VH-VL binders against Uncharacterized FAD-binding protein C1783.01. Designs and how they scored, part 45

Target 1, 263 residues: Uncharacterized FAD-binding protein C1783.01, of Schizosaccharomyces pombe (q9us28r162to424)
Amino acid sequence: YGIFAAPILDVRVLTNPGAVKRTYNLCLDISKYPLLEGKDWKIGGSFGIMPPNSDAEVLHLAHLLKIPQHELYVTKVLRTNGGRWPTIWGEDKPRCLYTSLYHIFKWCSDFISKPPTKSLIRLLAEHTLNPVEKSVLLALSDFRQDESYCRICTQSCVTLPDILEAFPSCHPPVDHLISALPQLMPRWYSISNDPSLANKRLEMAFTVQEYHSPNGQSRTGICTGFLEDLALAFLKARHDGSLANKKFTVPMFRGVQQNPFAK
Key: E = the ipSAE of ESMFold2; O = the ipSAE of OpenDDE; V2 = 0.75 times the mean of E and O plus 0.25 times the DockQ between their complexes.

## First folded at step 20 (VH-VL; framework fv_ozuriftamab)

Design c6 (from z1 with heavy chain D55S D57S; at its last look DockQ between E and O 0.39; V2 from the best seeds 0.00; counts 0 for: pae E 4.9 > 2)
Fold by OpenDDE, look of step 20:
Structure c6 (fold): chain C 263 residues (1-263), chain A 123 residues (1-123), chain B 106 residues (1-106)
Amino acid sequence: as target 1 above (263 residues)
Amino acid sequence: EVQLVQSGAEVKKPGESLRISCKGSGYSFTDYWMHWVRQAPGQGLEWMGIIYPGSSSTGYNQKFKGRVTISADKSISTAYLQWSSLKASDTAMYYCARLGRDYWKGSYPFDYWGQGTLVTVSS
Amino acid sequence: AIQLTQSPSSLSASVGDRVTITCSATSSVRYMHWYLQKPGQSPQLLIYDASNRATGVPDRFSGSGSGTDFTLKISRVEAEDVGVYYCQQYSSYPLTFGQGTKVEIK
């Protein structure tokens, strides 16, 4: 649906071992990117990366929701009456999609990037079995009580999985939950080199963002974590001489933003 | 074929303990929620509680919280409802019911029911 | 808790008559189901998610509604349709049933 799988040509680690932050540079091959007529890559412009959730996060969520693994991968046909789903930039039209719960959680649903909304918490509360837990969730979902919500959810970067872990008697309907979750959005990056002068190569540097769950577990940003995994896998393959047998690509698309003063 | 088979009728006195059972067959017992519903004589249906046999996660109607215990033995695909001390007001027909599901359609009905266990508590 | 009120509490119909049962909720309900309990039997699923007939349910049964108001209809009641009908919500714990509607045949 308009996403280009850009091959990774090279990976460089820009930080030293033991550094507080990990920074990488990827070289992407955009020579085969299907540019529209009259369009070109512009320095100062932007491109989007469409990262998936990690398998670990998806499986963890499925576990919390008590979805059996065999059902997680069952293929279903979804027919829409319109809209741009599963993207935000596609043509508004009915679609017939073959998918699974696994695929929806992996590619379509954002359950990590932002704290659950009060509306979502309300939904969770309504499907919580333990009355004490339910009361707490109801309090958190109360629009009149913003302080508690900010303290517990926003400041601590609480995610849906964190809530489900903290409230083990919460068992929301999966379809309703999916409908309530925000769509997984692309992450935008600036074009810092001129691909026209660089043999249609796009250079991108990124720093891995790290977070901690309320229980202290380390997490990474969805996109930077995804890119790091690719980077490390690429480096490993290069080291062991298996690059020729593997395909490393980044799902990306050209942005619409242009710098009118750029070369 | 999915079947829920419950234990036989019980006649008890106030203060006695009781455990009734519901055995599931024809499906993956650990993957479906099991509910208990009671029906007093001549009355309607009342939801009592729920268990997920795969993890033994339980929930209760607050009305029955502390008076009943719901449990399951997944090794024999059996759910239990038990009282430590029965009351006359516990006289009722007790049903176990499986919660069906369709994650895509949002269907969560009680699609299969046991035959019921009549519990009579009288002095 | 979401309370469900059915109307009527009881009715008597002749074979072939049209029967209508309503269920009103105190709050919006996303998942509403209907059950039939025939005399001396366990409840059985009749309609799920407001309007879908369960497996084996005759087409004379239909369900409709959304939000707080739901309806079960029998286009042509038969003798085998005698029993008590219950609506039930799965939108919020604790799960709740309507008080039941007793259907008899004249």
Scores: ipSAE 0.647, ipTM 0.847, lowest interface PAE 0.9, mean pLDDT 92
Fold by ESMFold2, look of step 20:
Parts: structure tokens; sequence; C-alpha cells
Structure c6 (fold): chain C 263 residues (1-263), chain A 123 residues (1-123), chain B 106 residues (1-106)
């Protein structure tokens, strides 16, 4: 399936104002969702949301990588040696892709939700110019020394941008970086209503997932943060009477949570 | 056009101080690493150290650490190499070199070099 | 530190000769660059990342290699190619250069 842009019809806040845990209900219009013959929506079924990285995170990463702002949006030819990237369910084959770095970082690369792998840190170390910074990254990437990696990268919720900020002499080549980053994957949600009885409207609830970065800044999970941003923008537009002038959509697809081609 | 213009030749005695300069123009000075490379008479090239003028972050070849100071004044797009006490063995040609950066391929050549500053240290 | 050994250390060539210069590293190098220092001049970039010609470098210059062994070739030497050729690694600090290969044209 392709990704469907489902309009948001309604948002309800399910938690008290000021609560540290925030839960919302979304009502989505799936009336125009292209279903395969013989398939229909069911209560208790599942669907996937493709959460993009925020524009703020993409622009911040591009700044840290010293990508000229104009070059971020230029169509490039990218050749892969095989695999299914950037598709989730595509064939394992070499590809010639025509896309921009913006679209890759926005929709295809996961650089915020997972700690950098040791192989990624090794790539960063190989392209770090300051000798002191390089030696630290080499130590973190050392397969014989897991203690520092676990404490710094996994337990402290470190991201690629965090490393690039901490190691300003790190200049990894973007073409290798794209190959080394994990693919952005869908997040799965349960359908809380029967859409056939509700005029092809899908309802779901989500709770914002929070964690703290190494500097103590509050961060949200990619998908629930994306959904909260949409929910708050919808509520503001409804309160301000501007809802008819704006369009709020959720990129989603119907699924059974198991992709036969993804193992 | 990218240019690195270095200060003129120096004749000094052992024990004297010296600061030589490298002025970058035709590019964003604070966005590129600047390196210092020396060449003793009749000898090859030897890397001395680096600076990122945007933050003044530096790194040194251990051979020269404590012997020289690398600095920059970003307001005038100028990097400096400085000795507090010269030795006769410091007699060499000194080059500044800009570190090139292609964000896509990650190449790191010294793509532009200054004309060199000859430093002669003798009694 | 990664040491780079160039071979030969010097050579004399006639115009039109093919010249091959090698650079051997004591450990693996991700980025190897080649520079030419003409008499009385600063070094100038010839080849970057093993095989890419810098802007304005004639097509008679080519580079190849990976790992620990790298090669610079001049397919047809010209009188202006006189000088000292250096390889330079950019994988580990301290950055290092080969000892140089002096090319004389007669």
Amino acid sequence: as target 1 above (263 residues)
Amino acid sequence: EVQLVQSGAEVKKPGESLRISCKGSGYSFTDYWMHWVRQAPGQGLEWMGIIYPGSSSTGYNQKFKGRVTISADKSISTAYLQWSSLKASDTAMYYCARLGRDYWKGSYPFDYWGQGTLVTVSS
Amino acid sequence: AIQLTQSPSSLSASVGDRVTITCSATSSVRYMHWYLQKPGQSPQLLIYDASNRATGVPDRFSGSGSGTDFTLKISRVEAEDVGVYYCQQYSSYPLTFGQGTKVEIK
C-alpha cells in the first residue's frame, strides 16, 4: 500500500490540563482510503502511521552537517547497491533514486528515535578532524568496550544531532551517513471504533511518549510528538475559527502489523 | 576567489618570539578548518596543527604541542602561528592550508595553500 | 602515527614518459590525497580521495588504490610536471605526508 493522507476531523484531549502525561483522541476521515477488494476496516484492527521527522529537526541536522540550505532541496541521483531502502516492503535490489536530501531526512532516515549504533559512531570517528574528539569517538565505537557506549549512547538517550553538537569537528560524508542511518519505520495503532458503523471515520487514542536528552531538554517520541503537534494545531485553528482555511492530515496505511517482506 | 595570504619572511635569533599570520579571503573564513604545515629546508611536509576559526577549537601534532600556539581572529579573517621562544630548529617554510569539505563525498584535501612564510632562526 | 613511504624517492624522466609513484601506508587509509610542489611554490592539490582530479588538473594525472597501497600515474610527462610529489593521509591524527618523490624532467 501507498501512504494515505487522512484528514483530521476532530481532536479531543483526554487528560487534565497540565498533566505530565498527555493523551489525545483523533478522528480521521478514511472515506477515500483505497482498499483492496475484499478488505474492510474492523474494530480492534491495526493501522500504521508514517511519522516524518519535524522540519526543525531536519533543518538542525542539515546545519550540523554543513549542508548549504539550497542544496537540501535539490533533486539528487542516489544509487544503492541493493536492499529495500527507502521502501519498507520493496524488492531487495539496487536502485537509482531521484529525491532530495530534505525528503530523505524528513521521511526515510531515523536519526532521532534510536541511539547511534557503534558502526555509525565508527563512521563519525573516521571523519572527525580534532584529534581529541576523534579519540573519544573511537573509544565509544570500540567493540571491546561496551560500558561507555551503553552509559553514554543508550542509557542517556543520545541522538546523532547530540553527537554532532558535542563533536564539532565531525564532518561525515552525507552519502555514507544516509547508508548508515536506520530507516524510519511506521508506528502501529489500534482502531478504537468500528469505521463501517461510523461513516468511514477512524478513531484512535495516543499518549505522548516523553524522554529527556543528555542536556535535560524534554523530547517526545517521533510519532506521538508529530501527532501532538497536529492535534494542538487543529485545536488552535478550531478555537480561532480558522479551521476551514487549514488542512490537517495524518500519513497512514491499513495493515495487520506484519509485513511478509520485512524480516 | 579563495586566497590565503601569509605574512612576510622573518629572520630571528634563538629565544625570540614570533607570530606569523595567514589571512583568508574569498570564502566564509569561520566555516573552514585551517591547518599549519611546515617544511624544513630540503625536507618534506610536516603537519603541525589545526584550528576552527568559528570556535577557536584547536588541535596539535604532539611534536609541536607546547612549542607553538595556533589562534585566529575571526573579525579580520586571520589565523596565527606563534612561538614564545624560537629555536634554530624552527628554521623552515610555514604554510597555512584550508581544509576542503564536500558535504556529499566527505573529501578532506588541503584545497588551498598560502604562499608560505620563511622563518630563519640563526645567531 | 600512520607512516607513508613513497617509491621511488626520486626519478628522472623524459618528456612523454609514463611515471608511476606509489605510496604505502603502515595502516589502512580512508582518504589519500596527492600534492605537487613545483620549484619555489607552495604545494598544490592534484588528486583527492585516491582517484579524483582536482579542478584544473590535466587528465594525464590519475590516481588509484585503497587500504594501504596507493598509486599516482602521469601518462605522458611534460616539462611543467617537475617538482616533488607528496601523498597525504587523512584518516588518523597526526596527519602525515609521504617523504616526497622528486621528479626531474630532462
Scores: ipSAE 0.098, ipTM 0.578, lowest interface PAE 4.9, mean pLDDT 84
ESMFold2 (binder alone), look of step 20: mean pLDDT 93; pTM 0.949

## First folded at step 21 (VH-VL; framework fv_ozuriftamab)

Design i1 (from z1 with heavy chain W104F; at its last look DockQ between E and O 0.91; V2 from the best seeds 0.83)
Fold by OpenDDE, look of step 21:
Structure i1 (fold): chain C 263 residues (1-263), chain A 123 residues (1-123), chain B 106 residues (1-106)
Amino acid sequence: as target 1 above (263 residues)
Amino acid sequence: EVQLVQSGAEVKKPGESLRISCKGSGYSFTDYWMHWVRQAPGQGLEWMGIIYPGDSDTGYNQKFKGRVTISADKSISTAYLQWSSLKASDTAMYYCARLGRDYFKGSYPFDYWGQGTLVTVSS
Amino acid sequence: AIQLTQSPSSLSASVGDRVTITCSATSSVRYMHWYLQKPGQSPQLLIYDASNRATGVPDRFSGSGSGTDFTLKISRVEAEDVGVYYCQQYSSYPLTFGQGTKVEIK
C-alpha cells in the first residue's frame, strides 16, 4: 500500500535496566526512500510510521468475535463501493482487494488506540443477546448521556476488546464492525538529524508508552510497542550473530512532511 | 453437503418434559451459530434463540427465556431444544437453522434449515 | 424489537403474472433476507442482503430496498412459487420475521 520498509541499521537502548520508562534509538536507512519530487528531509520535519496491531491483539479480537482461525487467514476478494479504504492515501474509488480478515485487523483497523464511538457502541448494543448488557450499552451510546460516554472516552485505555470482554453476549457482525472501526493511522515522529549530512541515515528516539486495561492488564502503545519489539529482536540478533541472516525494517508512511508551522 | 436433520415428531401432555435434537453434518459444526425457530400451526416464523456449539454460548428471545433450554453436544454435532414442563401453547413446528456468514459481503442469512420437528401438546 | 410488516398478507396470481411483496421495518435494517416456505416444507433462503439471490434461485426473483423499506419481486410467477414468503432482519436482537405473504396461483 505504498509503505516503505526502512531497514534498521542500528539500535541503542537509551535507558538503564529497571527504568520507569524504556527509551530506544533507531537508526534507519532511508537511502532508498521514494521522496516526492521537490521534497527532501529536513530537520524539524516529520515522518510517519505505520505500525500494525500485534498478532496477540488480532488473535484475541478474533477469538472474542468467534472467528475461526482457518477463516481468519483465508484470502478473499473484497469489493469497496468507494473511498480510500483500507488505506488513508490513494484515489477515492471503488476497489477490488485481495485480503484476509487477519490482514484487515493487522494493518487496517484501529481497535486499540481509539475509544469506541457512540455509533460503534450502538452497533454492539444492537447485537447483544443479554437484555441487561444491551441496556447498558444502549445507555452508553445515548447522546444525551454524555457522562457515561465521556467516562469511557476519558479512559483512553478502554478498547473494543475490553468492551467485548465486559459484555460477553455481544456478537457484532464482523463486516459492520470493520466498517465502523477507524483506520489504523500513521504515527508521526520528528526528524532530529539531517539525513543529507549523515549518509541518508535517519535517527529516531521513542519511549514505550504503557497503559492499563480496566482489569489492570498492562499493554503498550501500538507503535511504540511495535518498535520496541523490533528493537529487542534486532539486539538479540546482533548478540547471537544472526543479524546478517535477518531483515529488520520499519514500515514508513509514504510521505515526508516539513513542519508547516515552522516560522 | 450441509444437512440439518432433526428428531421425529413428538406427542406430549402438558407438564411433561421434552428434548428435541438437530444434527448437523457436512460442515464444521462448532464454527457456526445454530438458531431455533418456532412456527405455531397456521402462524408465521418466530425466532427462539441461538447457540454457538464451539463453546455453548447461548442466547434467547425473552419470550422463551426460562421456559426452554438450548444446548449442544459438539462431539456428535447435535444441538438441542428442551422444555422442563410443556404447555399446550408449545404446540408448533420447531426448526433448527444454521446462520451462514460471509464476513466480506456482510451476509448472515439462515442458509440451511432442518426438516422441522412437530411437537403436539394436548391433554 | 424491530417489527417487520409485509404487504400484502396474501395474494392470488396467474401463472406469468408479476408479483410484488413489500416489507416495512420499524427501524433501519442493514441485513434483510427473504425466505420461501413451500407447502409442507421448511423455509428456504430466497434472497439475502436485500438483493442477492441464493444458490439455485431463479432469476425471476429479485430483491431491492434499504433502510426501512424492502421489496421482493417475481417477474413471472410459476406454479412452483406457491407458498408463504417471509422477510427477516439480522440487524438487531431479537431476530424477527415478517408475518408472511401467502402466494397462491389461480
Scores: ipSAE 0.863, ipTM 0.946, lowest interface PAE 0.5, mean pLDDT 92
Fold by ESMFold2, look of step 21:
Structure i1 (fold): chain C 263 residues (1-263), chain A 123 residues (1-123), chain B 106 residues (1-106)
Amino acid sequence: as target 1 above (263 residues)
Amino acid sequence: EVQLVQSGAEVKKPGESLRISCKGSGYSFTDYWMHWVRQAPGQGLEWMGIIYPGDSDTGYNQKFKGRVTISADKSISTAYLQWSSLKASDTAMYYCARLGRDYFKGSYPFDYWGQGTLVTVSS
Amino acid sequence: AIQLTQSPSSLSASVGDRVTITCSATSSVRYMHWYLQKPGQSPQLLIYDASNRATGVPDRFSGSGSGTDFTLKISRVEAEDVGVYYCQQYSSYPLTFGQGTKVEIK
């Protein structure tokens, strides 16, 4: 399957102003979705959204890695040794891809939603110049000392950017980071309507997922934060009367798992 | 054409200060790490430390920390290696070297070197 | 620090000989590079990332290896290949070089 850019037809805010949790409904136009022969949309089925990292997060990571702005967007040939590219549904084979660091960090690498592995922290330690900083990272990567890793990396929602900020003498090789980071994974949603009966539109609701970084800053989940940004931009454009001048799309695809009891 | 041009040879006495320079041209000076490498007479190569001239982020081999200062003036594309008090054991050839990079292949070699600055420290 | 040991420390070769230099590391090295320092000159890059020739380096030079064991080969040595060859790792700070292999023509 390829990723489809589904236009947003409508947004509704489902929670009252000032509510602790924020919930939205999106209506997506799937009329041009390229369905495989013999397949159709079913209620009770699933679809996936491929959330990008925000531009702010990508630019922040590039800054932390000392990647010059002009090199971030240069298209170059990437040769992979295997894996499923550009999506997790692609064939597992070596590839030549024409891409940029921006595209990789925006759409392909998960450096936000998962804590760094001990293996990744060891790589960071080896490329750390300050001996005190290095010793802390080595301790975090030590498989015999799970307590520190659990408290800092998993329980405190630490990300790769958080580590790079906390350890400013850490300067890892970018190519190794790219190969060591997991791919961005889709987020799955249930289809609650019958898009065939609803004029080829798909409705879904989402609640913004929030958590707190080690420095106390509030963060949103990558997918629901992305969807909220789109929703708010759509609502602003509708309020301002500029909706016809804007394009709002959601990168999505139909799931392969069907409800076995679908009628 | 990428070039690293270093300052001329120096003859000094123990206890004196010294600053040697490395001027980079033909590339974006602030976008590449600059390293310093020394070679004592008849000996091999030793890595001394690094600087990122864009923000002056520096790092040192612990063997040389406190013995030298690495700095840069990005307005004139020049990196510096400085001693506050030279020792006879500081007699060596000193090279600057640019760290090359290819974010997709993973290069990171010293792809261009200065011609070297011979520092002689004798009583 | 990762220590690199080259073998041999020196060798004497005739023009046309095949030369092999090894570099052994105390820990795995992801990024291994080779340099040649000709007499009276600064070092110059020959091979980067174990096996890639730098620009302008003749194809008689080749590199191989992974993990802790790396090899530089000159398939047919020429008189201009005289000098000291160094391996260098970029896998862990502090960065380190091998002790060097002096190649002389006899």
Scores: ipSAE 0.749, ipTM 0.902, lowest interface PAE 1.1, mean pLDDT 86
ESMFold2 (binder alone), look of step 21: mean pLDDT 94; pTM 0.956

Design i2 (from z1 with heavy chain W104Y; at its last look DockQ between E and O 0.88; V2 from the best seeds 0.81)
Fold by OpenDDE, look of step 21:
Structure i2 (fold): chain C 263 residues (1-263), chain A 123 residues (1-123), chain B 106 residues (1-106)
Amino acid sequence: as target 1 above (263 residues)
Amino acid sequence: EVQLVQSGAEVKKPGESLRISCKGSGYSFTDYWMHWVRQAPGQGLEWMGIIYPGDSDTGYNQKFKGRVTISADKSISTAYLQWSSLKASDTAMYYCARLGRDYYKGSYPFDYWGQGTLVTVSS
Amino acid sequence: AIQLTQSPSSLSASVGDRVTITCSATSSVRYMHWYLQKPGQSPQLLIYDASNRATGVPDRFSGSGSGTDFTLKISRVEAEDVGVYYCQQYSSYPLTFGQGTKVEIK
């Protein structure tokens, strides 16, 4: 969907082993990036990365929703009534898409990084079998219960899977859930080098974000976790001499933005 | 072909226990929710509860909670509805129904029904 | 619980007549279905998601509606259409049915 697969040319670990934070630097080949007419890479500008949800998160969600594995990967025709879904770009029109639930959860739905909306919580509540659990969810979805909702919202670490785990009798319809979930958005990074002077090489540094779920389990940010996995895989391949036989790419958003505040 | 076959008619007295069954065939029994629906004589349909045979996740209409137990044996593709102590008011036709699904169209109807089990409770 | 009220509760029609049954919900319903229970038989799916005919259902049956108001129509009723029609919602637990509409042929 208009995503450029930027080849990784090099990876550097910028932090020492055992550091509190893990920081990496990636060198990306943007020589074939389809720049829009009249657009160019500029220092201080930004570029977007379109990270997918991890397979582990997708499979876990599918499990919570009781989606059989054999159905998760089946390609079906999805018809939309309008909008730009499943992307954030393109024309606003009805679409006929060949896709799978796996693909939708992997690339299109943000069920990890955004707190559930009141509307989503209400949907969950309506499809909760246990009356006690239902009442709690309804209370959370009530606009008058601002404090409870605020707690969920301020706890940026609370995710849809966390809610589903906490309320085991909740079984929302998958289509409605998908429609209620926000789309995965690009994560923007600053351009810190001049690719035009660097043989169309883009350097980017990132620090892995870490969060803790309500149950204390550690998780990473969607994008930084994704990038770390790529970085580590690259380093491993380089170490064992298999790099030439593998392709490592970063999914870049098709748009490049210059700093609108740059005078 | 998807089929739901229920156990035969039952005649019981108040206070007796009873378990009726619904056997599914022609589909993956563990992957579909099974519902129980009651119909008293001359009355409409009433939803009783639900079970996911894959993990025996169950839910009940509060009207029936505590009085009935829904269970399943996935090894023989069979769902059960049981009473520990029947009442005269339990006299009804009982249907099992599969919840269909289409995740892409957003369809969740009862697409297949059992033939029903008539339960008569009288002194 | 979402209550569903059908209208009418019963009707008598001649073969070839148009029949209209309505279902009103106490709150908005996203998933509404219609079932027909013929005499001495189990309910059978007729219309799903307000307007889609189930497999094998004749085109004389149609459904429409959204929100709280739904309608089932039979363009030309036939003798085989005799039975009780039920609307049913899957928007919230507990699941609920309308009280039913009995359709008879004169």
Scores: ipSAE 0.861, ipTM 0.945, lowest interface PAE 0.5, mean pLDDT 92
Fold by ESMFold2, look of step 21:
Structure i2 (fold): chain C 263 residues (1-263), chain A 123 residues (1-123), chain B 106 residues (1-106)
Amino acid sequence: as target 1 above (263 residues)
Amino acid sequence: EVQLVQSGAEVKKPGESLRISCKGSGYSFTDYWMHWVRQAPGQGLEWMGIIYPGDSDTGYNQKFKGRVTISADKSISTAYLQWSSLKASDTAMYYCARLGRDYYKGSYPFDYWGQGTLVTVSS
Amino acid sequence: AIQLTQSPSSLSASVGDRVTITCSATSSVRYMHWYLQKPGQSPQLLIYDASNRATGVPDRFSGSGSGTDFTLKISRVEAEDVGVYYCQQYSSYPLTFGQGTKVEIK
């Protein structure tokens, strides 16, 4: 499957400014979406969005890992040892990729929406210089029990950046981190417009998902936060008259929803 | 051409202070970890600690913590190893070494070494 | 800390001999490197990440291994290969070296 950069045609705010939740409607131009022969869009069907990490999160992680700014964007050959990464549906095989660390952290690695695995925390412990910090990470990574890990990491929505900030003597090898991080996965949304999709437009609504980090920082879900940033940038560009000079796109692809009556 | 040039040999008495230096050139000094490695006479190599000169983030092998101070002056591309009170057991050759990196291939060797600074501590 | 044990501790070889040096770790090592310290010199990088030759290192040097067991080979030793060979791990702090393997040429 190819990922399509669908232009945003319109944004509507569906909730009042003071509402508890923020909900938006996006209208996407799918006129150039390369449909396979015999396929079509259906009302009530689904599609996937490939949300990137924000630039702020990518730059913050690079800072924590001491990756020099100029090296973050250099393009080099990356060789994988197997698996389907960076593809979603590809074969389990080694790959040779020409990419940058920025691109990997931006589009391929999920370091925000999931807590670090015990294996990743063990790697962090091995590369931690302060003995007290190391002992805490070793306890969190203990494969013999989940109590500390569940209470601290999963229930408190801890991320890799949170760990690196809390454990400043931890200096892990970047290539091992990349291999150990889960892949960014699509988020699925329903198509909300009528069969008049012959206008080659796709409408969807989303509500911003919010939560708080352990230190009280407000956070949004990766996909709905990404979509809100696009929506607000589109609305600002429309308000200040610069809309024609800018492109706002959503990386998406058509989903195949199984018949709900299938066994 | 990457080069690490260390300060000259030192002869000291127990209780004296000393700071030795390692000047890096031919690369972005602030973008690479610098390590210190010691080699006692007739013995092997022993890792002492690290510094990231860009922000002076330092770390120590616990064996040497409290015995030495690692620092850097990024304005002159120089890392330092310092003792406030030398002991005879500090007699050794001291090397600075740059930690190489290749984020894609998983390197991280000591790719360049200084020439060494011999420190002799005797009464 | 990961301890590295090299074997043999010393050896004497004639020019043209094959030399094999092993490095055993007390736990798994993802990043293993090899250095040569020639007499009176600083260590120099030979092999990084188990099997990659550093720039300018002759192809008679090769490395292999994974997990806890690593090997350095010299296919046809030369007089200039005299010195002490060290393995070194970058998988867990504190970083550690093997005790060294002294290679003498007769």
Scores: ipSAE 0.702, ipTM 0.884, lowest interface PAE 1.6, mean pLDDT 87
ESMFold2 (binder alone), look of step 21: mean pLDDT 94; pTM 0.958

